# Designs tried in a protein design chat: VHH binders against FYVE, RhoGEF and PH domain-containing protein tag-77 (tag-77). Part 7

Target 1, 198 residues: FYVE, RhoGEF and PH domain-containing protein tag-77 (tag-77), of Caenorhabditis elegans (x5lx76r375to572)
Amino acid sequence: KLHYAAVEFLKVQNNYVQYLKEMAVLYPEYMERFGKRVGRDLLASHNGHENVVLQIKKIMVQILPIHEMLLKEIDKVCSNWDSRYPNMSKTIGTFADFLKCCQPFLDNKADFLNKLLQLRNEDKEFDEATYMFETEVFKRGKKGAVIQQLDQVHQNFMRYKLLMLRYSEYLIDDCDEKEKAQEAIQKLENVTQAVNQK

## First folded at step 25 (VHH; from bb3 with S33T)

Design cc2
Fold by ESMFold2, fold request of step 27:
Structure cc2 (fold): chain B 198 residues (1-198), chain A 123 residues (1-123)
Amino acid sequence: as target 1 above (198 residues)
Amino acid sequence: EVQLVESGGGLVQPGGSLRLSCAASGFTFRDHTMSWVRQAPGKGLEWVATIYTLGSYTEYVDSVKGRFTISRDNAKKSLYLQMNSLRAEDTAVYYCARSTYDEETGDYEFDYRGQGTLVTVSS
């Protein structure tokens, strides 16, 4: 039971790193290839500003190395797991403060949504390319529209808090790991409150 | 285009060994969790093993634990399954699959798989 709870951190983090790569790499590349085929730059500036897809990419590219490092550390914990000496809490607690690196995305999420909707409404080729990306390239899980995937950044914070709570429930009372788990949960709560302020 | 090509199947006696290989192309192999699945004659697909992106964390179905070893070489875009102490019950077509963990169901989904390689374990 405790081992399964620990391993879920790896599975969830791996999914999130894949999401970051989808938005930072796959979507912009798909739009570029589609644009070449139709003779248009689908990522050109819009309304005097950099294209929203590129704005999202720049933020995701800044976030990605931190999450790749976290994935590597979680993988190491899971690969060397011994339930007699559980040790996930330090890894999560160490990275909790860094998880606020997504704040620039969250601060701009509503604006990104509006710009995506406007661009899809005003540019038929952009809209068609996005639809084709959603239907041809989204193959992981029950992926919906790109707009719905903007929520993944916020949902990831909620997932970490829930994962730590579940993991902590399987730890014996009054052990060092349980104390570290509670500290990590508090850090995650503090970060969650900070990122929910708008 | 995503392609997965399995090889290394064949006929082997009980207690014998085989090594399966899978060549991947058309996607960034190192970024994806990979699995082996198998289909015994007249049965549905059964998950066998999964290896995560760094090549360190692995999971196996209970019936093959201790006998099978999944591995990957990210530089060569290749997935492997070392199968030891084979039993008649291991007879199946083995598929290399690209896998994704579904957080809501707790199961793996396999969005691409190859054509498979037949493993027959018979006296």
Scores: ipSAE 0.713, ipTM 0.887, lowest interface PAE 1.0, mean pLDDT 87
Fold by ESMFold2 at other seeds, last read:
Structure cc2 (fold): chain B 198 residues (1-198), chain A 123 residues (1-123)
Amino acid sequence: as target 1 above (198 residues)
Amino acid sequence: EVQLVESGGGLVQPGGSLRLSCAASGFTFRDHTMSWVRQAPGKGLEWVATIYTLGSYTEYVDSVKGRFTISRDNAKKSLYLQMNSLRAEDTAVYYCARSTYDEETGDYEFDYRGQGTLVTVSS
């Protein structure tokens, strides 16, 4: 049980890094390629401001390296795993305070949503390109629309707290790793409270 | 477009070895979890092994643990399966697959597969 709980961190983090790349890299690149084929700059300024897709990209490219580093560290823990010496809690605890890097995105989420909806309503080529991106990249059927993915950043915190609680459940009471697990859980709770106040 | 091309299948005796290769193109290979899946005659698809993006963490179906080794070379955009101590029940078409972990089901989903390479283990 403990090994499978630890490995779940890797699987969840790998999925999250993929979501960040979809929004930070794949979506803007897709819009560029589609625009060239139809003779339009789909990422041009809209209503006198930088295109919302580029605004999201700029924030996400700052978040992504932190999560790639976390993925690497989790992978190392899982690849060298020995259930007699469990050691996931230090990795999660070390990275917990860095996860506040998402705050600029969360501060602007409602604005990004409104601008995406407006642009899709007003620009038929932008709307078609977004639809095609959703069908070609999100074809798995459980990802939903691009707009629904804006909540993934916040939901990641909730998932990590849950994963730490489940991991801690399998640890022996009154051991060093369980104390570190409780410290990591507290750090994740503190970060979650800070972001939930938005 | 995504393309996965398997090679290295063939006829081997029980106890023999075989190495499968898969060449990937049309996507950023290093960003994706990759799997081998197989289909024995008259059976459905069976997951065999998965390797995560960094090439270190791997998982195997119980029936092949200790005998098969999955590996990847991200620079060459290639996936491999070293198959040792082969048994008759390993006879199948083997597919290279791009995979994603589904957090709700706890299973892998395979959104692209190659055309497969046949492995036959027979006396």
Scores: ipSAE 0.724, ipTM 0.890, lowest interface PAE 0.9, mean pLDDT 87
Fold by ESMFold2 at other seeds, fold request of step 27:
Structure cc2 (fold): chain B 198 residues (1-198), chain A 123 residues (1-123)
Amino acid sequence: as target 1 above (198 residues)
Amino acid sequence: EVQLVESGGGLVQPGGSLRLSCAASGFTFRDHTMSWVRQAPGKGLEWVATIYTLGSYTEYVDSVKGRFTISRDNAKKSLYLQMNSLRAEDTAVYYCARSTYDEETGDYEFDYRGQGTLVTVSS
């Protein structure tokens, strides 16, 4: 029970790092390749503003190294796991405050959505390229549309809190790890509230 | 685009060993969790083992624990399965698969697999 709750952190974090790479690397590269085939720069500035795909990429590139480091630390905990000495809480607690790195994305999520919808409506080749990306990358991964994937950053915070609550339920009462788990849960709650403020 | 090519199968006596290899192309291999799955004659697909992107965390089906070792070489874009102490029950076509953990079901999904390599353990 406790071991599988701990391993769930690894599996979920690995999925999230893949999402960040899809948005930071695969989507922009796909749009460049599609654009070259049709003689267009699909990532060109739009009305004096940087293309929204590149704006998203810049933020994801800042988020990605932090989450790759977290993935590495979670992998280390899971690869060396001994249920007699559970130790996931320190890793999650240490990284909780760094998870605010997503704030620029969340502050701009509605704007990113609006800009994506506007470009897809105004630029048929951008729209076709995005549809083809969704078909080739997301359908094979059984993921939704690009706009639905913008929610992954916020959903990830909810997921961390849920995972910590589940992990904490399997810990023995009044032990050091349980106390560290409660501290990590409180840090995640504080970050979630700070991130959700308008 | 995505291709997975298995090799290393063959006929072996019970108690013997084989090493399977899988060459990957058409995707960023180091970014994906990889698995071996197998299909015995007349049976469905059975998950065998999974290795995570850093090459450290691994999982195995109970029937092969202690006998099989999954490994990967990200520089060579290759996945391996060392199979020791083989049993007749291990007879199957073995497939290299790209895998994703499905958080809702708790199982792995396999979005690509190769054509497989036959392992026969008999006599």
Scores: ipSAE 0.724, ipTM 0.890, lowest interface PAE 0.9, mean pLDDT 87
Fold by ESMFold2, fold request of step 27:
Structure cc2 (fold): chain B 198 residues (1-198), chain A 123 residues (1-123)
Amino acid sequence: as target 1 above (198 residues)
Amino acid sequence: EVQLVESGGGLVQPGGSLRLSCAASGFTFRDHTMSWVRQAPGKGLEWVATIYTLGSYTEYVDSVKGRFTISRDNAKKSLYLQMNSLRAEDTAVYYCARSTYDEETGDYEFDYRGQGTLVTVSS
């Protein structure tokens, strides 16, 4: 069971990296292509401010490289796995502090939601393009609409803590890996409490 | 448009080998987890193997472990399955699939699949 718990980190992190690429790259590109077809710049400034899709992109582009590095490290742990020498806790603990990189997104999430809803209400071609992106390009199962995807950043924090708790349950008591697992869980708890206060 | 095109199937004797290939287009291949699935005559689909984006982490169904090797070439946008020590029960249509892990069910979902390539293992 310990190997299955460790591999779950890889599977969850791979999904999250795909989400970041969808929001940072695929969605803005789709809106640009759709806009060219209909003769409009769907990413133009709105009400004197940068388009919300581009604001979200800027933040996701900052988050993505950190999570790509984490994916590579988790992949290495899983690819070289030996249950006699479990070693996922160091990787998660090292990256726990970097997961705060999501804070600029979380600080602005309500504003992004409102701006997206407003733009979809006011601009029929933006709304149609977003709907088509949701139906044609999202292939990640139960993720739902673009609006609902704004929560993925926070859900990712919660998921890491839960994954560490499940992984820790299968570790032998009184070993270095169990102690490092508890340290990583505490770091993730501290980060989760800090982001939940926003 | 996402396209997956399998090749390399054929007739082979028990104990023999085949190498399947899959050419991918219409998406950023290196960013996606890829799988092989198969359907034996009169049976449902069976997951065979999955390879993650870096080409390092792989998973196999127990019945093929030690005999089959999944691999990928991200520069050529290609997925492969080397099948050794083939058995009659490996007879199936083999499909290349783009896969996504469903965190709620613990299973893979396959959002795109090719038309398949037939592998027949018979004396």
Scores: ipSAE 0.717, ipTM 0.887, lowest interface PAE 1.0, mean pLDDT 87
Fold by ESMFold2, fold request of step 27:
Structure cc2 (fold): chain B 198 residues (1-198), chain A 123 residues (1-123)
Amino acid sequence: as target 1 above (198 residues)
Amino acid sequence: EVQLVESGGGLVQPGGSLRLSCAASGFTFRDHTMSWVRQAPGKGLEWVATIYTLGSYTEYVDSVKGRFTISRDNAKKSLYLQMNSLRAEDTAVYYCARSTYDEETGDYEFDYRGQGTLVTVSS
């Protein structure tokens, strides 16, 4: 069970990196292609401000490299795994402090949601393009609507905390790895508390 | 738009080897977890192996561990399955699949797969 608990970090992190690429790359690209077909710039400025899709992209592009580095480190741990010397806790603990990189997104999440809903209500082609993206990329509702995917950034912390708790439960009591696991759990709790305030 | 094209199947004797290939197009191959699945005559689909995006972490169904090796070449957008020590039970149509881990079920889901390539292991 310890190995499967460790591997779950890889599987969850891989999913999250894919989410970040969907929002940072695939969604804006889809909107550009759809816009060309209908003769419109669907990513043009709205109400005197940069389009909300591009605002989200700018933040996700800053978050993505940090999470790609974490994915690489988790992959190394899993690919070289030896249950006699479990070693996931250091990797998670080292990167926990950097997970606050999501703070600019969380500070603006309500604004992004409102702007996205407004734009979909006011721009028929934008709304259709977003619906088609949801259908083709999110596979008929398996991931839900784009607006629901804004919650993935917050949910990522909950996932890591739960993964660390379960990983820790399979470790031998009173060993160095279990102490490191508790340190990582505390760091994740501190980050979760900070982001939940906003 | 997304295309997966398998090749390399054929007739082999028990104990023999085959190497399957899969050419991918229409998506960013290096960003996706890839799998091989197979369907034996009269049976449903069976997951065989998965390889993660960096090409290092792999998983296998127990019945093929030690005999099959999954690999990928992200520059060539290609997925491979080296099958050694083949047995009659390995007879199946083998499909290349783009895979996603479902955190709620704990299983892989396959959103695209190719046409398949037939592997027959018979004396």
Scores: ipSAE 0.725, ipTM 0.889, lowest interface PAE 0.9, mean pLDDT 87

Design cc2
Fold by ESMFold2 at other seeds, last read:
Structure cc2 (fold): chain B 198 residues (1-198), chain A 123 residues (1-123)
Amino acid sequence: as target 1 above (198 residues)
Amino acid sequence: EVQLVESGGGLVQPGGSLRLSCAASGFTFRDHTMSWVRQAPGKGLEWVATIYTLGSYTEYVDSVKGRFTISRDNAKKSLYLQMNSLRAEDTAVYYCARSTYDEETGDYEFDYRGQGTLVTVSS
């Protein structure tokens, strides 16, 4: 039904904001604390370049505020929901163009993946700390490894497009909200093309 | 380390009220969706209510809608459950949990760690 489809946006966005915080805040902090326990700076430069964890952090802290604002707006829609006057499409459509903020991450995703794999292979303590972070934060069986989580930024667009399609299917044909839903879907597709992954 | 400490349980007559509290520490409370879950004598764990990170959106199991109110205070790192119009079937140990929505199954995963707080509703 329409209310459950609308609430799914909140649940998915809440998960995504948590992912951004895990990668931007929790992972670098965990690596710092683990490093202090073992007498090493696990976030030191690697191969003459800034550590990949810090590179990811710098980009994610730019993305995070936009997604926190979207979460607030989705939460407001769900908290005040009245199925007689559905109104999720405006919120999604308004923020769709802002989602281009992920472009720096996507441009560098393959490099981040390679640097993470290389560092884990070459630095035993970095690898152990990352493994412990994965088991304590991601929980086996619910989230993949840190490497697999790099895909979440791109997958977020696909999830929102799917959510908009499901939501739109419950709307009355030829209503203003359904027109706005189609506009939001088009904006999500346009942003995906502009972001130009792979 | 992550800690969740429940309190506020007790013995109450049917129709009465109780307010449960949960003190959280060892994690960034405001970043986590929180839930109350309960375990009645001889039964499995049952989800009761969930509150999202901003403290506004809430969900309840049908059997408690209109009687229970979940709330949170992010500044005090505390979760609450106001229970009104209590019934015998609400008798259970109540646990505070961090909850994560699993997009593949459509269910919550609950991470509870406290001893719980016993609520007994008896004439």
Scores: ipSAE 0.623, ipTM 0.847, lowest interface PAE 1.6, mean pLDDT 87
Fold by ESMFold2 at other seeds, look of step 26:
Structure cc2 (fold): chain B 198 residues (1-198), chain A 123 residues (1-123)
Amino acid sequence: as target 1 above (198 residues)
Amino acid sequence: EVQLVESGGGLVQPGGSLRLSCAASGFTFRDHTMSWVRQAPGKGLEWVATIYTLGSYTEYVDSVKGRFTISRDNAKKSLYLQMNSLRAEDTAVYYCARSTYDEETGDYEFDYRGQGTLVTVSS
């Protein structure tokens, strides 16, 4: 019931931190290794501009520490959990305003997608390396394409809102935690609407 | 390239203890949720325990709660299972597994598993 709903935050955040590391660290590193094997710098500038993989990396490495700290706080709540004194709402509410740190990524998401698709079309070694990364490193059943990973940032906001609504449904009425849950839900709603508007 | 190698299994009497170890290589161990799963003779795989990347939050199947402790050492790329108060029902091959939570199904997927180590609990 309530404990399972609280633990779902940990599971979702753990997944999200892993996705951020895949895009910020594993993908650029794979492209470097593959490039050395084929004698090409696959992350070299394109048309005088920084490679799109490195542009995405720069934004993701700024987002990642914030989400690693949120993971630590959620882990602490779950590790010390007592259903008599539920306490996830403060943690989520405190970080809800900071989740806007992804706005630079969302402002550029369409451009990143277009640049990535264009580079894959124009550079066959880049395309092969990306395909190999998708098939050899993403050994996660139903997930896959790097292009589709760009959606994880938006999907994360939707997941947190849904998780808070679910968690709140299991809380006893007329308690501090329920009030804090409603405050966190409102903060997440505000972030979600800002993201959807641009 | 990913390798998971279990060790520490053996024959033990009911009420005894064993400590299983798993050495990981070929991936960034600290970034992955890890699990122990087991397969008793003639049965399917059963999830036993999971430890998250930070090493503090853990989950257990009800039948082992209070008796088994999962732990990890990210610097040594190692996963452990301390098994106390062993019962005949704990007899199984124990596998170290790299796990990923699937948000669509609500279950863990195990994308890599070791060859296993046999634990036999018998009088």
Scores: ipSAE 0.542, ipTM 0.807, lowest interface PAE 2.0, mean pLDDT 85
Fold by ESMFold2 at other seeds, last read:
Parts: C-alpha cells; structure tokens; sequence
Structure cc2 (fold): chain B 198 residues (1-198), chain A 123 residues (1-123)
C-alpha cells in the first residue's frame, strides 16, 4: 500500500533523529553524571586528544539540525497525506543532497571505533559507565553496544534509498510523482556511491 | 528516573466520554513517540494509539478509530486520550507508554509505562 510506504519514511527518520540525539546529547550527559558520582571527569582529554565522545558529539550536532528539519517535513507530508496526490518524492529529493553532511563522521569512523575500544580497555570507570548507558538507554528498540551503533550513519543512507525504491513501486506508472521519485532515487544512489567509494 | 502518571479514569455509561491524561517526567518528553496501551480484565496488553514527536502524526487500533483521539502537549510534558462513544469492550486499565518503532517487526516496543488508570464502561 502506497500510504504505508510513505509513512515508513517518518518512522525510520524519527528513529534516526533519536539515534543522533542519543550520541550527541544523551551519551555525553550520562558520562558527565556518572563521572560526578565516582569523582572523575570521564570526558577529559585522553592521550593528548579531545575525548572521543566529545569528538563524535561535535560532528553529530552538525548533522542533527538537518535531520530534524527533514523529520518535520516528512511529518507534514504524512499528516496531510492523500493517496490521490502522493507527494513524498520532492521532500526526499530536496534533502538528498544535504545527506552528504555525514561525510566528516564517515571519514573518522575507524578512528572513533579504535579510540572508543582503547578508552574502554584502559579506563575501567569509562567502560562501566558506557556499559550502564547501553543497559539503560540502548535496550530500547533492541539496540546493541555503542560501538556497534557507529554504523548507523552509513546504514541511514542505504535505508533512504531502499525506502524510495519501495515507495516508487507502489506509484502509478507515467505520472509526475513517479518521475520525481526516479529523480530522488538517482540522487540517493549518487550519495550512496560517493560514501561507499571513499 | 522516568515516570509516567496516568489520571482521568472512572466509571462511565455506554456512549459516554472520558479524557485521560498522563504526566511525564525524567526524560525529554518532546523527543519520544508516545502511546496508550490497555489491558482488559483477564486479557493481555493491547496497543491503542500512538502519537509522534511533533504531535501531528497519529495511528490507532481499528477498534477505536473515529472514537478516540490521542494528543500531546510538549510544553506541559503531557499525553492525552479523548475517548468518545465508549463501549463496554473499552473497559480496561489504560497505560501511558513511551514507545519506539521496531523497523524489523513493524511494531512498537514499549520501554516504560505508568501504573495505569482504570476505565469502566457499564450501565
């Protein structure tokens, strides 16, 4: 059904915005609170570098406003939905070019992974705090470890392409919305190829 | 500590109306999808309605469509359920729940719920 395909954009985007807030806001805040309880600054510089949690936060706060705006636009489309006049493609097509905003995160993902693993192995209280965060926050939605969640930025690109392909399959052939859907799919393909090739 | 406190339940005759409220605390309310779920006597939990973070997009179980309206006030950190044209089958304990969409199953998961408020629809 075309309506279900359109609504899936809202549900997936809402989940992704929640992920960005978890990494940009909730995780650093949790580490600060836990640190105060144990008398330590768990976000202090490590080995002469800014703490990896803060490095991730800085990039996520750049990405988050773009995705909050996309969520708002998708919500508007879904809340006013009329299957006689489907109109998701323009919203997705307009934002597709901005999705490359995640490139700074992807460029540093391997480094972030290594730094997180190292810090958890070397700092017992950082490791315990991260484990408690995973237990209390990530259990929602069957999420795994913080380290496993570093792939969400890349997976988000693939999800948008798949969602557009499914949405397009339910559109009537030779209509304006189908043509706009094909344009949006091409933009998403170009973004996906660019992020996979680096 | 996440807390969800329901209120507004009571005894109502068939065809009547009732408005449930839920006060939320201990989390950033505006960032979470919220749901009402209910448990009729001797039965399991049934999902009733969900409202997304901006307060615009809503979904309902078929049995309540056209009769119930879910709403939220993010400034007051409150969730509401307006229940009209009540039937005996609507008798249940109603719970306010924080919800997450599971992309693999296509269902909602509920990680916190309140203690509930009893709605009884009887003559």
Amino acid sequence: as target 1 above (198 residues)
Amino acid sequence: EVQLVESGGGLVQPGGSLRLSCAASGFTFRDHTMSWVRQAPGKGLEWVATIYTLGSYTEYVDSVKGRFTISRDNAKKSLYLQMNSLRAEDTAVYYCARSTYDEETGDYEFDYRGQGTLVTVSS
Scores: ipSAE 0.710, ipTM 0.882, lowest interface PAE 1.0, mean pLDDT 87
Fold by ESMFold2, look of step 26:
Order: C-alpha cells, then structure tokens, then sequence
Structure cc2 (fold): chain B 198 residues (1-198), chain A 123 residues (1-123)
C-alpha cells in the first residue's frame, strides 16, 4: 500500500548513507588501525599515486552530505506521514538533480577497481586488512566484498527510480501528487542517462 | 568491540510500567538503526520495535502499539523502551539489538545483541 511504499524510501536511503560512511570513514580508519598493529602504512601511495582507498574516500565525502540531507528530509516525510495527503514526490524531485553528485565516482569506477585489485594482489597485508574489514563491517555474503560494493553508487539511482514507480502505482490517478511523482521519475531518468553516458 | 548492555527489567504488576535502557559502546551509535527484540519463556525471538538513526521514525509490532515507546539519545549512545499498560504476555527477556534493513527480504537483521534484561509481569 502507499504508506509502505513511502517508508521504503527511508529504509533504502538509510542503508545507502550507511554504505557511504562505511566506505568514506570506516574503511580508511580500519586500514590505519590494522596498519599500526602490523607496523605498516597500508594507505601509503602506490605506483606514484595516492592510495585507492583515499581516492575513494575523497569522492565519498563529497557525496555523503547531500545524502545525509536527503535522509533527513525523507525521515521528516515518513515521520509526519498522512496517507490522505501524500507528499514524498516533492522531496525526491527536489533532490533528483543533486544525486548526480556521484558522477566523479562513476567516471573513475573502473580505475578504482583495477587499483584495488592490483593492491590486494601485490600487498598481502593490505589484502588481509581489507578481508578483515569486509568480515567485521559487512555481513558475510549480504553486503559483499568491497569491490562488489563499488556498484552501489550506480545501483542507488536505479533503486530510486524503481521506488518512485512503485509509489506512483498506489497514487490516485489525476491528482497533483501523481503528476509530481511522474516529474520526479522523469528527473531520475534524466540523471540516469547523464550518468550512463559516461 | 561492540557492546550493548540492557537494564531496567524487573517484576511489575499488570497495568504497570517499566523503562528499559541500553548503553552502547564500540561503534558509532548515531549511525545505526536500533531495535528491541524479546524472547518469552519457551518461545522464539520476537521483534518489538525499531527506531531509525535520527530518532524520529519508529515502527512497532502490533501487539505493543500505543503501549510501548522506543526512543534514543545519540549524544548518550543510549536506546530506551518505555513500556506502559504491561500485560502478562509481555513477560520476556528483552534485548537491545543493532539492526539493518535487508532490502531483498524486507526484514530486519540483527548483527549484535546484548545479554538481555528480564521483564516479568505478574501479580
């Protein structure tokens, strides 16, 4: 029903903000702590370039505040929800254009993957530390490996479009909220096209 | 290490009230969805309530709606359950749990849980 479809936005966004914090904050911190225990700087530059974990962090910290704002606004909508006056579409539509803030990450995803795989293959202690991070932070088999999680940024766009389609299906035809839902869906499609063209 | 320590359980008469507390340490409390779960004698675990990271959005199992209130204080890293109008069926060990929504199953998963605090409702 409409209320459950609206609440799904909160649940999905909360998961995504947690993912961003795991990659931007927890992973670099874990690598520093593990490195201190084994007497190595696991985040040192590699092949004359900044460590891939720090490169990912730099981009994720630019994305995170935008998504924290969106989470706050979705939480307000859900916490004050009245199915007689549904109002999620404005929030999603307002933030749709800002969701392309992930473009620098997506432009570099293949490079990040290659650098991460190379470093894990060449540095046993980096590989072990990453495995331990995956074990202690990720649920085994549910969130997947760090490399699998690089796709979450792109998948988040697809997820919002799907959520808007589901939400829109429960709205009364020919109402203002359904029109705003369709506008939000179009904005999400436009952002998806801009992201996929890269 | 992640630690969750419950307190506030005890013996109470039907119709009475209790407030459970949970002290969290070893993780960034404000970043995690938190839940209460309970286990009645001889029964399996039952989800009771969940509160989201900002402290505003909450969900409850139907049997406690209107009687129980989940809350959190992110500055104190604490989770609470105010239980009013208690009934014999509320007798259980209550656990504070760190929770994650599983988008594939539509259920919560609980990756850490405390030792529990016993609530007994009888006259």
Amino acid sequence: as target 1 above (198 residues)
Amino acid sequence: EVQLVESGGGLVQPGGSLRLSCAASGFTFRDHTMSWVRQAPGKGLEWVATIYTLGSYTEYVDSVKGRFTISRDNAKKSLYLQMNSLRAEDTAVYYCARSTYDEETGDYEFDYRGQGTLVTVSS
Scores: ipSAE 0.722, ipTM 0.881, lowest interface PAE 1.0, mean pLDDT 87
Fold by ESMFold2, last read:
Formats: C-alpha cells, sequence, structure tokens
Structure cc2 (fold): chain B 198 residues (1-198), chain A 123 residues (1-123)
C-alpha cells in the first residue's frame, strides 16, 4: 500500500546514511585504535600517497551531509504521513540533482578498490584490522566486506529509482503527486545516466 | 563491547502503567535504530516497537498501538518504553535491542539485546 511504499524510503535511506558513517567515520577510527594497540600506524601513507582509507573518508564526508539532510526530510514526511495528502515526490525530486555529489567518489572508485586490495595484501596488520572491522561492524548487519560497500554509492541511485517506481504504482492517476512522481523519476534517471557514463 | 541494560520491570495490575528504561554503551547510540522485543512465558520473541535514529519515526505492533510509547534520549544513550493500560497478555520479559532493517526480507534483525526485565500484569 502507499504508506508502506513511502516508509521504505526512510528505511533504505537510514541504512545508506549508516553505510556512509561506517566508511567515513567508523572505519578510520577503528584502524587508528587497532593500530595503537599493535604499535603501528595503519593509516600511514602508502606508496607515496595518502592512505586510501583517508582518501575515501575525505570524499565521503562531502557526501554524508547531503544524505543526512535527505534522511531528515524523509523522516519528516514519514512521521507526519497522511495518505490523503501523499508528499514524498517533492522531497526526492528536490534532492535528485544533489546526488551527483558522489561523482568524485565514482571517478576514483576503481583506484580506491585497487589500492585497498593492494594494501590488504601487503600489510598483514592492516588486513587483520580490516577483517576485524568487517566482523564486528558489518557481519551482524549483513553488509558484506568493505570492498563490496564501495558499490553502495553507485547502487544508491538505482535503489531510489526503484523506490519511486513502486511508490508511484500506488498513487491514483490524474493527481498532482503522480505527476511529481514522474518528474522525480525522470530526474533520478538523468542522474543515473550521468553517473553511469563514468 | 556493546551492552544494553534494561530496567523498570515489575508486578502491576491490569490497567496500570510501567516505564521501562535501557542504558546503552559500547557503540554510537544515536546512529542506530533501536527496538523493544518481548518474550511471553513459553513463547518466542515478539517485536514490540522500533524508533529511528532521529527519535521521531516510530512503529508498533498492532496489539500495543495507542497504549505503548517508545522514546529515546540520544544524549543519555537511553531507550524507553512507556507502557499504559497494561493487560495480562503484556506479561513477558522485555528486551532492549539494537536493530537493523533488512531490505531483502522486510524485517528487523536484532544484533544485540540485553538480559531483559520482567513485566508481570496480574490481578
Amino acid sequence: as target 1 above (198 residues)
Amino acid sequence: EVQLVESGGGLVQPGGSLRLSCAASGFTFRDHTMSWVRQAPGKGLEWVATIYTLGSYTEYVDSVKGRFTISRDNAKKSLYLQMNSLRAEDTAVYYCARSTYDEETGDYEFDYRGQGTLVTVSS
């Protein structure tokens, strides 16, 4: 029904904000704490460049505030929900163009993946710390390995398009909300095309 | 080490009220969706209520809607359940749980829970 479709936006966005915080905040902090315990700086420069974990952090702290604002707006819609006046489409449509904030991450995703795998192969304590982070933070949440989480940024666009399509299916024809839903879907499609070109 | 410690259970008459508390430690409380679950004698776990990270969006099992209120205080890292108009069927051990929404199943998973606090509703 329409209410359950609207609430799914909140649940999915909450999960995504949690993923961003895990990568931007928890993972670097975990690596620092583990490193202190074993007498190593696990976030030290690697091959003449800043550690890949810190490079990822810098980009994700740019993405995170935009998604925290979206979460707050979706929470507001769901907390005040009245199916007689459905109003999710404006919130999603307003934020759709801002979701391009992920472009710097996507431009560098292959490089980040390669550097992360290389560092795990070359540094035993970095690899052990990453495995422990995955076990303690991701395993209970069914989030998979850190390398799989790099795909979440790209897949988030497809997820929102699918959510809008499902939500739109429950809207009555010839209403303003249905028209706004189609506009939001088109905006998400445009962002997806821009992101997929890379 | 994640810890969740429930308190506030006890014996209460039908129609009475009780307030449960849960003290959380070992994780960033404000970043996690939190739930209450309960287990009546001889039965399995039943989800009761969930509150999202901002403290505004809440969900309840139908049998407690209008009677129970879940709330949180992120500064105090505490979760609460105000239970009003209690009935005999509310008798259970109540657990504070850290919850994650599973997008594939549509259910919550509870990766940590406390030892529980017993609520007994009887004349």
Scores: ipSAE 0.695, ipTM 0.879, lowest interface PAE 1.1, mean pLDDT 87

